# Miniprotein binders against q9h3h3, part 6

Target 1, 235 residues: q9h3h3
Amino acid sequence: EDGFTAEHLAAEAMAADMDPWLVFDARTTPATELDAWLAKYPPSQVTRYGDPGSPNSEPVGWIAVYGQGYSPNSGDVQGLQAAWEALQTSGRPITPGTLRQLAITHHVLSGKWLMHLAPGFKLDHAWAGIARAVVEGQLQVAKVSPRAKEGGRQVICVYTDDFTDRLGVLEADSAIRAAGIKCLLTYKPDVYTYLGIYRANRWHLCPTLYESRFQLGGSARGSRVLDRANNVELT

## First folded at step 3 (miniprotein)

Design B2d
Fold by ESMFold2-Fast, scan of step 3:
Structure B2d (fold): chain B 235 residues (1-235), chain A 84 residues (1-84)
Amino acid sequence: as target 1 above (235 residues)
Amino acid sequence: SPERIRKKIEMLLKWAEILLKDAEELFKEGDPERAKYLLEMVLELLEFAIKLAERLGNEELLKRAEELIERAEELLRKLEELLK
């Protein structure tokens, strides 16, 4: 079940944030070094907890590429968590609007397009395309999960700095499609990740805000984007 | 580093506790299928936490993970009985 696998990967990804990352930082590293770095660290071969037979002997939480203009926006996650606890204790309804307001109040605005792919050539090829788009300035920042010991799909996350900026979210989708990506994409705000909003959440909230499907035959935009919460087609 | 491993275990335990609480409430509200789905995620997170706590040699974190597993197993027993 794809939904079941996606939520398990999301939980593992959250745990991975505290482990060391392999980073190509275009703010300090020449773009000409990217191809060699991608060849050294293909995500299908980098192992989550290290393996003498893989590119890494030590644990790796994420493999990431930072764009030249990337400026980390660390909102008040602690304040967000405290406010979330208070909201749950208050007995007030938990809705997308309430969570959006919490995110705005505590400046936890980042979000990401997610794609899930099996380990192998297609994953490595997709990641290389995304990484090049980041270094070329068409995307801001992206990361991909390493291979888990038990296998399973890996996730590529392509970030935008403000999930409330619909145009920015759509521009990121267009850049992903321009990079040659044809698989299903879903968009999740980081606030949902921090607060544990997933497919089977107790508040019956849709865990993603947008869904993007590739258009066969090539439209100008390359994809159809659906607003999941309002059930409205945006493209 | 040992410090990073400790922080990761603490994060896994916090996440597991939040999800376990949600699973318990879903069970009380009559949604056993969603409760089971969350509980399976809780058990996976706690398995990771135990492995890391054992590697770190931290008895306090290991004990906390074991306490959450006992709580999760109690809910699992109730769900299995209900879903027979």
Scores: ipSAE 0.000, ipTM 0.194, lowest interface PAE 15.6, mean pLDDT 81

Design B3
Fold by ESMFold2-Fast, scan of step 3:
Structure B3 (fold): chain B 235 residues (1-235), chain A 84 residues (1-84)
Amino acid sequence: as target 1 above (235 residues)
Amino acid sequence: SPEEIRKFIERLLKLAEELLKIAERLFKEGDPEKAKELLEEVLKLLEEAIRLAEKLGNEELLKRAEELIERAEELLRKLEELLK
């Protein structure tokens, strides 16, 4: 029952990572080409498995934009997974602190701000704003899911290098808000993704570290940021 | 790693086969609507298993997934015909 749902979601995520990506890479492509690329591949119209009536006839796993200074470093994911298996079999308590330490030890530090939007103009407009912020250097890298066959919400992921760098996470939030984004944002470290820890896990771990809500005339950043674990408003 | 992907595909195939057996039982016990619902989920699991097996280049896993899909589709066809 629950196992079926978890396995299906994990399979979809892995297949998306393995399928071709549509990438605008600002390291090798002039910024002047971005607007044409965004017009060609609006995420509300790009289909997950291809469709003659869409911009793509073949499957697309992700639509991504890489910043000029983007330098990917996933850390030692194999070492992390081996240490996770050892931790589970050791009987030692599994807590946010022990997972944070595992991530630091294996240098699996990246994380992402997530926003979920229905297919349509609002999604395409939000993605265009994020993509421009990446190409202009305010954000490092971002990706958006293509449209699923059954519909449902699509997700925009905006990555940061180090989830333990609170200021860096908050700076990314500010840049997202400056790009005109007003929807709810949640921040998840990639370590939880690599270990398959989802919202309803048996260890009662909250994979969401921060939550950002838009404020009308609030802070200079235009948002209220909450530390979910400590219930502390970082504004 | 390829080994992790292989183990994950094997887990998907095992789950799909288990659910397919449950769907077959539900069909025999006179619960065709629930059986059809389960089969639709089985087919989704198997489609992802095939995608991953193709990326991995593993012919054995691909064949196992295809055999389970054929079996699931045959039962689904019978259920849809019965429900019409």
Scores: ipSAE 0.011, ipTM 0.351, lowest interface PAE 9.4, mean pLDDT 83

Design B3a
Fold by ESMFold2-Fast, scan of step 3:
Structure B3a (fold): chain B 235 residues (1-235), chain A 84 residues (1-84)
Amino acid sequence: as target 1 above (235 residues)
Amino acid sequence: SPEEIRKFIERLLKLAEELLKIAERLFKEGDPEEAKRLLEYVLMLLEWAIRLAEELGNEELLKRAEELIERAEELLRKLEELLK
């Protein structure tokens, strides 16, 4: 079994962004309505392009939950893309450091923890745990992909506002584990997604900055986190 | 409103064009399987844009969507030939 790679998920996320989203927005909706909303829209049953037999008759790109304090900021994506095109033609070395600097310069700082699960009860249960953590304030925002026509794995994305803030990234991992999530997690900055950088790219960049594995013993956080770029264990 | 639908179609076409550029790059850089997968998404987005543009009665947006489909179908032919 080769499951979906980070490249497949990045491409699917970009394609889904323009379709309508099903959103539970805790900034405007009482938290008491969350359980009914989760029961109405389980991600294993919501179809990507709509089906009269599913919860949705029309296309759905993402199912999302916004936290009470969530303040969206995508930064200057246009400036980022222009600078990236200039960099590609300049002959300058393209390294993780140059992408980090472009992201900082253009305020494109968000990133996300990714988890991949097969459609079914386990996915729906994991999403419910994440959604409750968002509404309760332990996480800022999360989304999950709907079920694709071809089947396959679905992805839950849990966002942080600044991928350069290592402590913030690790705090999000801890909150995900506290919500009962035990599967493999990988962390990707949105700058790589906006620039279309995938695993097998010509610059040999690794778009995954961190990897988190559940640990049965010995971790106060319930996980082992690896810095993929430096091959250093952080926990 | 019709203006809101027009703005949505314009953003949808812009997204489709950007994703098509990515698919063309993936094909060139030796990832034809991912290029084909992304291209299938582009074609679905463009089909949606065409339906909305027809419903809106906007000939300009319809023509732009049809031009992008032609470009996408050209890449699809190349991918299908390569992946035989």
Scores: ipSAE 0.000, ipTM 0.124, lowest interface PAE 18.2, mean pLDDT 80

Design B3b
Fold by OpenDDE base, second read of step 4:
Structure B3b (fold): chain B 235 residues (1-235), chain A 84 residues (1-84)
Amino acid sequence: as target 1 above (235 residues)
Amino acid sequence: SPEEIRKFIERLLKLAEELLKIAERLFKEGDPEKAKELLEFVLRLLEMAIELAEKLGNEELLKRAEELIERAEELLRKLEELLK
């Protein structure tokens, strides 16, 4: 049923990628300025198109925080796309293993934990917690979508360098939970986005590799992480 | 009622999926501006579906809405790359 609408959010996300970003870069800006920046640009008030009375007068695609260790490395996305087209033309079976191998070959290994939150205090508080974790070096990079005109949900994306590194993915989940986030988290490799592979795709590939549920009184991590591909709990 | 909300979400998801298919066709037919406008509408529908699904605590509908959102976003990206 639900395969078609995932392409538009990735494209609003990419339209948003093309519009100006509000960035706090911990590599160039003192950490002591983070609280003032968060107060100036709360995600629930920053509007996508710079509505009257918003903190921004111009369109904003994303609000982002870069950690000290952040290095943008997108890999060979063009080579990945060409290899994917060739693979589709070949008529060979396409599996999660095939996509993993394509990602490794082209060094397109980034992935993200995603959380969806309604505009308001809870979102701004969640974002502030994530932003601090990034500036403190517990996370490398995160972004949050600005408020839509209709007041729909905003997404926080927390990136990891390698979706094939289970430990790195789990460490990021732990850092997000330590920041006080209790909502559902889903983990998605960027390779699926670059290839236009969304839920309910013709290959029946699930773009969500991991799911994290908050657990009261559970393990030291405060979450249960499910490997969706294997239907196995990792924690 | 919770059941009325569930049915409303299902209708939103169905409408979003149908409109996405139209947007894909418009894109292939060389009308990227109309495709973009339609996609922006689809995303608004899906945002509403997600909000309602979370209020309902329906993980299945939430998952379905998120799947449609990702597909709509990728199509809009392809459109915007073509419009540059």
Scores: ipSAE 0.013, ipTM 0.235, lowest interface PAE 8.8, mean pLDDT 84
Fold by ESMFold2-Fast, scan of step 3:
Structure B3b (fold): chain B 235 residues (1-235), chain A 84 residues (1-84)
Amino acid sequence: as target 1 above (235 residues)
Amino acid sequence: SPEEIRKFIERLLKLAEELLKIAERLFKEGDPEKAKELLEFVLRLLEMAIELAEKLGNEELLKRAEELIERAEELLRKLEELLK
């Protein structure tokens, strides 16, 4: 409890989206340039608001890598927010199913696997692995937060285009594991982020749909994936 | 729609005002660096609110945004003096 509300967290997310991004765009940049770009902008060293001692003198909202096939579509976020307000003033129950329907109606389908890591070599190494997987075509798009002035963990977000496509979500998890990632992963649809639904919300909604835990098996890396909504092991 | 834009601006202004109050408190309680970081974010929210309010032609929302900017600029002056 830092004294921040869900509205304050949503506002921070909006500011990051509005500030400049450092982007490696594989649609227009040769893959051979990636290693130099990663060395220039390690996320543990890039500061949120700029610092003479960091790679950036100006604010950076996100550090991102776009895959060659990436086609951004955030859907109708304003329509989603208006519908959410109407739902809250109605007598209708607010459930995971109701939010899923709102997301589908307004084409807000993207979601992301999240991993939280402390600033340092482990974060930079994990990000490099994810970035290479994106450029090589195993993942579509990813971003990592810059280092906050207050410190604390940074987040790597690995996006899929449709949270209702379970197979696509699981394929992304497999690609993350193949990239050498061993930490806990959680999957959250962007609809929850746009509506400012975080932990401890009044509707008792769990914004996390899936969890992935690393599991060593033979010579191959793998994971155990749990569907949090249905309490089903997906393997 | 104009109604959707109006509601979005109202939400931006409410968030900016709440965050500005927090920044003012942080300054008063001896945390000027956190106050400045938060204030810079508040100023970005208010810039967006002004641009949208001007486009919408809503004088009431524009006035509210301008009042919050005046208040934010007053805190910014104090923080810049204290921090260097």
Scores: ipSAE 0.000, ipTM 0.205, lowest interface PAE 12.2, mean pLDDT 81

Design B3c
Fold by ESMFold2-Fast, scan of step 3:
Structure B3c (fold): chain B 235 residues (1-235), chain A 84 residues (1-84)
Amino acid sequence: as target 1 above (235 residues)
Amino acid sequence: SPEEIRKFIERLLKLAEELLKIAERLFKEGDPELAKELLEWVLKLLEYAIRLAEKLGNEELLKRAEELIERAEELLRKLEELLK
């Protein structure tokens, strides 16, 4: 049940990562070409496994936009996986603190703000806003899933370099809101993704560190960000 | 790594085979609706396994996945005929 769901999600994620990506790379492509690229590859129309009738005839794992300053650093994922197996065998407690230490030790520090949207105009509009913010330098890098063969919601991931840098995480949230995004956002460190920490995990860990809800008015205009681990509002 | 992916495919194929056995039992015991629901999940898992095995160029894993798909599709055909 839970095991079946976890294996399915892990298989799907691995397949997507291994498939080709459609990338707009602002390090090598002029910003003036972005609007044409977005029109050619709207995420609601790009199919996961390809279709001669869609923008892609071949499988696409992810649609991504790299900012001018983007420098990929995934850390030591192999070392993280080995240490994770050792940790599980050791009998030591599996807690948010233990996972944070494991991530720091292996330099697996990146994380992402997640938003889930149904295929359609609102998804494509949200992705365009995020992509423009990346190319303009307000965000570093982002990706969006293609439309699944079976249908369902698609996900936009907006990355930050270091999930332990609270200010950097909050600055990314502000940039997402400035891009016109009003839906619920949750923040997940990549270490949780690599180790298979999803909903209903067997260690009973909250699968995300932060939650952002759109807010207009009050003492601050923008968003209300909650630290889910400590149950404290940050903004 | 390729070795980690190989081990994952092996775990995925084992899960698919166990679920397929449950679907076959449910069909025989007179619960074709639940059997069909489980079988649709089995076929999804096997599709992912085939895709990963093809990317690795691992012919043995690919053949094992294809054999399970043939077995699953035969059961699906019988279920659809029964539920018609």
Scores: ipSAE 0.012, ipTM 0.381, lowest interface PAE 8.9, mean pLDDT 82

Design B3d
Fold by ESMFold2-Fast, scan of step 3:
Parts: structure tokens; sequence; C-alpha cells
Structure B3d (fold): chain B 235 residues (1-235), chain A 84 residues (1-84)
């Protein structure tokens, strides 16, 4: 019912985060090994819970690539969760502005560009492009979901360190486009993920802050970026 | 954090139990299609709760989830018989 889909999506996300990850870590692994690693673990073939016929026999939660300069900083997620519980109990309005303030107060600033693609060559090709951009230093970190048993779309997440830094968010979009990605992108702050703000949330909030659409010709960036909350074009 | 995960598992188990009770009621009232829809959601929530509890090493949460999944599987068997 109200919020049921959001709760289900949050449950799936937490299970994936706790299951083993397949990681290419450019901080400790030579860049020359990336192509072999990508060939061994194409996301369209890696199964969520393992399959004797796939590259993995055991569960895999995420397939990830860490850049050479990657330094994780999740902020104070525990403080964020406690403040969120207090906010819900207080009866005060829950708005994008209130959530932004909560995120800033607790230093939970990271966010991500999301792209959803069906299992197959296009997904594997897109992931390879993103992974190379990460290893080459144009992006900081990225991950892609394994193939679900139901055969639904898979998601590629490309992270930035501060969702309040519009220039940084736009630069990541530019780097994704330069990597050859042409599909629709949406940007979601991690605070929304931690608090379970998905499509069917009980507060009826839009779960993403920005959209990026590929634009052929006319723009130096190669994309049109829209601020969804204010309906303002940024590029 | 482990404490946040524990609280989240508690919420998942509570939601799953509430939905399972509704599914059981719908089955008894002659609405097997809605009962099956809710039951499929219950089974997914319980599978995730089990994985999280196992990773956390919390045997009590694991036992609660396993008890609910056995109850859900019993209802699923009855629904499949009724809907064939």
Amino acid sequence: as target 1 above (235 residues)
Amino acid sequence: SPEEIRKFIERLLKLAEELLKIAERLFKEGDPERAKYLLEMVLELLEFAIKLAERLGNEELLKRAEELIERAEELLRKLEELLK
C-alpha cells in the first residue's frame, strides 16, 4: 500500500550492500588489468544469487570500480537516521528542503547519476565505458547491479561526492557523456536512498533531483540537464 | 551500521507479518488473487530479512524470519491448489 514499494526497494538495496561485491580497485590494481576483468564479469551475465552457468556460483550484491583517488565518506548516517525518526514524529513538513538541510547537518552529501538498462550488449558496453572513465580518472567511483532472477532492468550508479555542488554534478554528467553514454540519466542524492525515498514514498516526493538527456549537436556538453524540482534547464 | 540494520530488519519483519495476516484473511474470505499478490511481497521481504539477519549474525531475527516464511509457504501451497 502506501510506501510498500519504497520499503521493498530499500530492503533489496540493503541486502545487495551486505552481499559480496566484485570490485576492480584502481588504487591497488594496474589499469592494464581492467579489460580482462570486464570480460570476466559482464554485468548481463553475473547473477544476483549465483548460477552454475554464470561467472559466479555465489551471490553478488554489486559489481564496482573504484578510481585511484577514491576516498569514501558516508558522513554521519547514524545521526541522519536518528534525526529522520525525530522529524517524522515531530509532525513538521517533510520536503526536499528539509531533507537537504538534514543531509548537510549530518554531512551525508554524496549522490549518484543513475541509468537503467536491460540485460544485454548495450548494458555491458555502457558499463565498460563507465569503468574505463573511472580508472582513467574522469569519474570517481561507479557500480552496477547484477542480473536479477526476474530479468528486469539493471542499474548503473555513478557517484559524486557532494550533491549540493551543482558544478560537480554537471561535470560528472559531462564525463558520462564523453564516455559514450546516450541513455536517460537521473540524479539521486544518497540521503534519499538512506531514508527510503523511492518512487512510491509516503511523502510523495520526487525521488531524483536532475535529469540528463543526450542532445545530438548544438551543445558543447552533449546533453541537456534539467533541475526537476524547479523545472529549470541547467545546460 | 549494525544497529541501523537491526532496526530495519525489525521493521521488515513487522511489515511482513502484518501483510501475511491480511493475505491469510483474504484467502479465507475467498479473494485468492489478492492474497497471492500480498504473499509474493511477504516472501520477498522475508528473504531480504533473512539475508540481512544472517550477515548481522542475529540468530533471533533469523528464527523469526524463518517462522514467518514457513507460515507464508503453507499459505502459498494452499493458494496454488485453489488457483489451479
Scores: ipSAE 0.000, ipTM 0.307, lowest interface PAE 12.1, mean pLDDT 82

Design B4
Fold by ESMFold2-Fast, scan of step 3:
Structure B4 (fold): chain B 235 residues (1-235), chain A 84 residues (1-84)
Amino acid sequence: as target 1 above (235 residues)
Amino acid sequence: SPERIRKLIERLLKFAELLLKRAEELFKEGDPEKAKELLEEVLKLLEEAIRLAEKLGNEELLKRAEELIERAEELLRKLEELLK
């Protein structure tokens, strides 16, 4: 039945946010130390809840890399939650446009490109490429999930500071492709994450705004980007 | 934020309780297979609620989650006996 799977996914995301993170912070750490850090903490080997046989004995929520210019801005999440509660009570329609307005009003503007990969060499290689792009300044910030207890797919999240800035979202896609990433990418605004909008949400909203597919020679960016809401190809 | 996490735990517990009540009704109505399917989802929700409540240090929410998981496990034992 719909609903409870979305609640479970939201709970997992928040638990990960609360657990300790393994962070390479380029604002305070020399770029020359990145390769050693990546070798020490390959995401396919870092376990979510710790294991004597893994690089970590204690729980890890996320493995993250912060760019030198990274400046976090979560906006007014408390105001967003209060307004969301009021909206649900009001009977007003809950649509992508309503959520966008809510996000703008409360300055909750960040979003992310997502890629899901099975644990293994391809995941670790993709993460290393993304991490280098962040440290070199082509991307702002990224994180990757540790290996789950069941060993399912892991997710790499590459953040942009404003999901309403279409050009910024596309520039991040181009940088991801330039880093050698060829898998499917989807873009999700953080407001959807804060409000628990996943695939089986009760409002039947599409959980992503954009989709990017790799294409050889089709465009200068090396990918085809689709606006999911309008079914319009942007590149 | 702690407040955001508290609200999520409360939503998880409310949803788990709703599904658990429905599973109990299905068991009484003679549909143990559907009851077991719902219980498996209830247990997943409660495991995550307990994890979050422990991290938040909220003893009341942790206690509520633990009470619901015990209730769910009791029903699951009855269903497994019935289904052999």
Scores: ipSAE 0.000, ipTM 0.328, lowest interface PAE 12.3, mean pLDDT 82

Design B4a
Fold by ESMFold2-Fast, scan of step 3:
Structure B4a (fold): chain B 235 residues (1-235), chain A 84 residues (1-84)
Amino acid sequence: as target 1 above (235 residues)
Amino acid sequence: SPERIRKLIERLLKFAELLLKRAEELFKEGDPEEAKRLLEYVLMLLEWAIRLAEELGNEELLKRAEELIERAEELLRKLEELLK
C-alpha cells in the first residue's frame, strides 16, 4: 500500500532530471574556472524553482560537475522498466538479487554515494571538496540538489560506473574521504532509483547497498564500509 | 508576482505530464492498480494548475492543463473498465 509514496519519490527525482542543470563540465571548461563557478553557485543558495534573491531566476534540477573522463551510460532503462513490470505481475519474489539481475541484463549499472547535509557553509564546503576531486580526476562525476522551499537537507551524489564493481565503489569512498568528507555515506544503485526503491517501499527492501562511516585512527582518511544486505564489513 | 505564478504553473504541468507518462507506462506494462493511484494524483495536480491558470488569466497554460486532464481522464476510463 505504500508503493504509491515510493512512486511519488521516483517521479520527483525524474522531474529534477528534466529541469535545467547547472553544470561545470571539465571536458570542455578549464579547471582554473572552477573556483569562480563554485563561488557563483553555492548549493545552499541555489533554489529549486528560482528566486530573484538567489543565484538563479529559473528552476534548477541539479548542480553537477563532470570529470574530464566522464562518459555517461544509463543503459537500457526502458527495457529495465518493462522487465520490472513483468516481474511484479509474475508473482516472483522481489529481492535485491532479482533487481541486481535485471540491472545487469539491461546494463543499468551506475550507482552513487549519497551524503545528506543541512543548507549552510558545511554543505557548500563539502560540495567544493567533491567538485575539486572530480575536476582533478579522483572521482568521475557528482551532483548536488538545490535548496528546496521546505528547507530540508540537501543531497550530494557521487557516481560510480558499476555498482557490481565493489573495488570501484570502495575507491570512490576513499576519494570522498580524501576530499575531507566525514559524514555518513550510503551507496545506492541507480536501478533502485529508476524502479522507485526508496525508504518505506512496498517490498520492504533496504534502499541502499553500502554504508560508510568515517573512522579517525590508522589511516587518517580511513572509513568503515558495511555491506548492508550481507552484514559484512568490507574495510 | 504574475511571473512567479506562471513558473509555478509550468512546474506543476511538467510534473503532472511526467507522472501521466509514468501512469501510461504502468498501464502498458500490466500494473493498472498502481497506474490508477498515480493517475488520481495527476488529476489533483492538474486541477490545482487549472485554478492557478484561471487566476492568472493565462489561456495558453489553461489550455495545456485541460489537454492533460483529457488525456488523464481517458486513461482513467480505460483503467476503471479493466479493474471492474
Scores: ipSAE 0.000, ipTM 0.161, lowest interface PAE 15.8, mean pLDDT 80

Design B4b
Fold by ESMFold2-Fast, scan of step 3:
Structure B4b (fold): chain B 235 residues (1-235), chain A 84 residues (1-84)
Amino acid sequence: as target 1 above (235 residues)
Amino acid sequence: SPERIRKLIERLLKFAELLLKRAEELFKEGDPEKAKELLEFVLRLLEMAIELAEKLGNEELLKRAEELIERAEELLRKLEELLK
C-alpha cells in the first residue's frame, strides 16, 4: 500500500512537471507587473486541465514565480536514479542517512518548504505574499499547484538551494513567516521527490526533514522549527 | 531544450514502468480493481511520453514508450475481461 500510494503521487507530480507552467520570471519581467499577473492567475481559479470558465483553456501543471537571481541546478538526477536502483537491489538499509549521501554524491541538493491550503481567498492571499517575497529577493523561487477537478487542498512550494544547509532552510522559513504565512510548513528535499518518497512509503521514512509551526513570541523568530529525524527543536 | 525534454521523458518512462510493475503485482495478488485504476493512470502517462518523444524525434524513447504501452494494454485487456 505504501509503494502503490507513493508511486501514484510521484506519477502525478511528474505529469504536472511536464505540462505547461504559468511563470512570472523576475529575471525578464518588471516587478511592477506582478500584481496584475497575480490578479490574472489566482491559483484557486486556475484549473489543472483547463476550462473555458477559468483563466486557462489549456492544461497547467504549475504556477511559478522565479526570483531575479534564480539559477536552477538540479544536479545529476540520472545518476541519482541509477544509484537508487542499485541501492534497492543491494539489500542495504534505506535510511535518511543513505539518501542524504546519495543526494550529496549526485549534487541533488535543492529542497522546499510545503504548505497545503484549501482553494479560496486564503490560498490566493498566501500565494500573493510568497510571490512578492520572491520578486523582492527574500526568497529564490516558488510554485503553487492549480485547482484539481475534484477540489481538495492545493500546495505552495518554496525552494531553497541546499537542504543540507540548515541556516539557509531556516532563513527561508523566516522569510515565509515575514510574508504573513501562519499555517503549518514542512520541508522536503527534492531527492525524496525524485525517488518517490511520499507519505506511506515502503521504507517507512518520514517524507519531510523539518516542520515549522507559527507562534507569536517576543524573542522567538515567529515560528518553531523541529528537525523531524532527530526530534531536535532548532528555533 | 531537447536535452531537458529527453530527461523529462526518461523520468516519465521510469515511473510508468514502476507503476506498471505494481499493477501487474496487484493483478497477481488478486486485486484487479486496484490494478485497473493504477493501470489507467499508467496509460495516461505513457500517452504523454509518446507525444513528447514524437515531438523530440527520439526513436529510442518512442520505442521504449511503445513497448510499455503494449505491455500495459495487454494487462488492461486481461483486467477488463475479468471485471465484466
Scores: ipSAE 0.005, ipTM 0.296, lowest interface PAE 9.6, mean pLDDT 82

Design B4c
Fold by ESMFold2-Fast, scan of step 3:
Structure B4c (fold): chain B 235 residues (1-235), chain A 84 residues (1-84)
Amino acid sequence: as target 1 above (235 residues)
Amino acid sequence: SPERIRKLIERLLKFAELLLKRAEELFKEGDPELAKELLEWVLKLLEYAIRLAEKLGNEELLKRAEELIERAEELLRKLEELLK
């Protein structure tokens, strides 16, 4: 059942948010300390629930890097959730457009580029590149999941302030590509996360708004970005 | 903020209860592998809730979490027997 899958993913997200985070905060920490911090906490070795053999003995929910200009702004999440409840009981269609309007009305505008990588050197190298871009000011904030007990892919999340600001979304994509990332990227607005829109949701909505594929050799930009909600190519 | 921690624990416990109910229904409907996967997740959430309730010193939330763990462990025993 679609709703069951979304609930499972929401439970994992809730638990991760509640556990401690390992944070490199460029607002208060010199950039010269980043390389040592990255060497100490490679995401392929940091375990979700702690292990004496890993860098952490206690649970870690997320590993994050905050940029110099990072200023958290979640908008009116409480108002968004109340409006979502009203929308569901109203019988009105639940579409990407109606969710976009709820997000704009309640100023819940942030979103993130997602990349999923297997634990190992490629993940650690990709995270290091993203973290350096954040500390150097090309990206605002990013986080990466720790290694799960049974393994499986880990996710790097690179945030932007406004999912409706197409230029800002594309600029973040460009910075990710400049950091050497070549894998598939998908962009998810935080409104979808707050409302539990994940894979196999009961409304059959695509859980991401944008998709970026690396263009091998042919493009001056280095990537092809598609608006999945409207089925329009942006680059 | 003790009040915010209390609300987080309450939200976590209600969510764990919802997932536990779904795991129980999956077991009855003949999907024991998915039920077991969801139940293992329920137990992790309840462990977090207990840890926080103990630090907060809230006996009511602790008892609610313990009741859900007991219910979850009953289902887990049935699933492990079935999946041998």
Scores: ipSAE 0.000, ipTM 0.230, lowest interface PAE 11.8, mean pLDDT 81

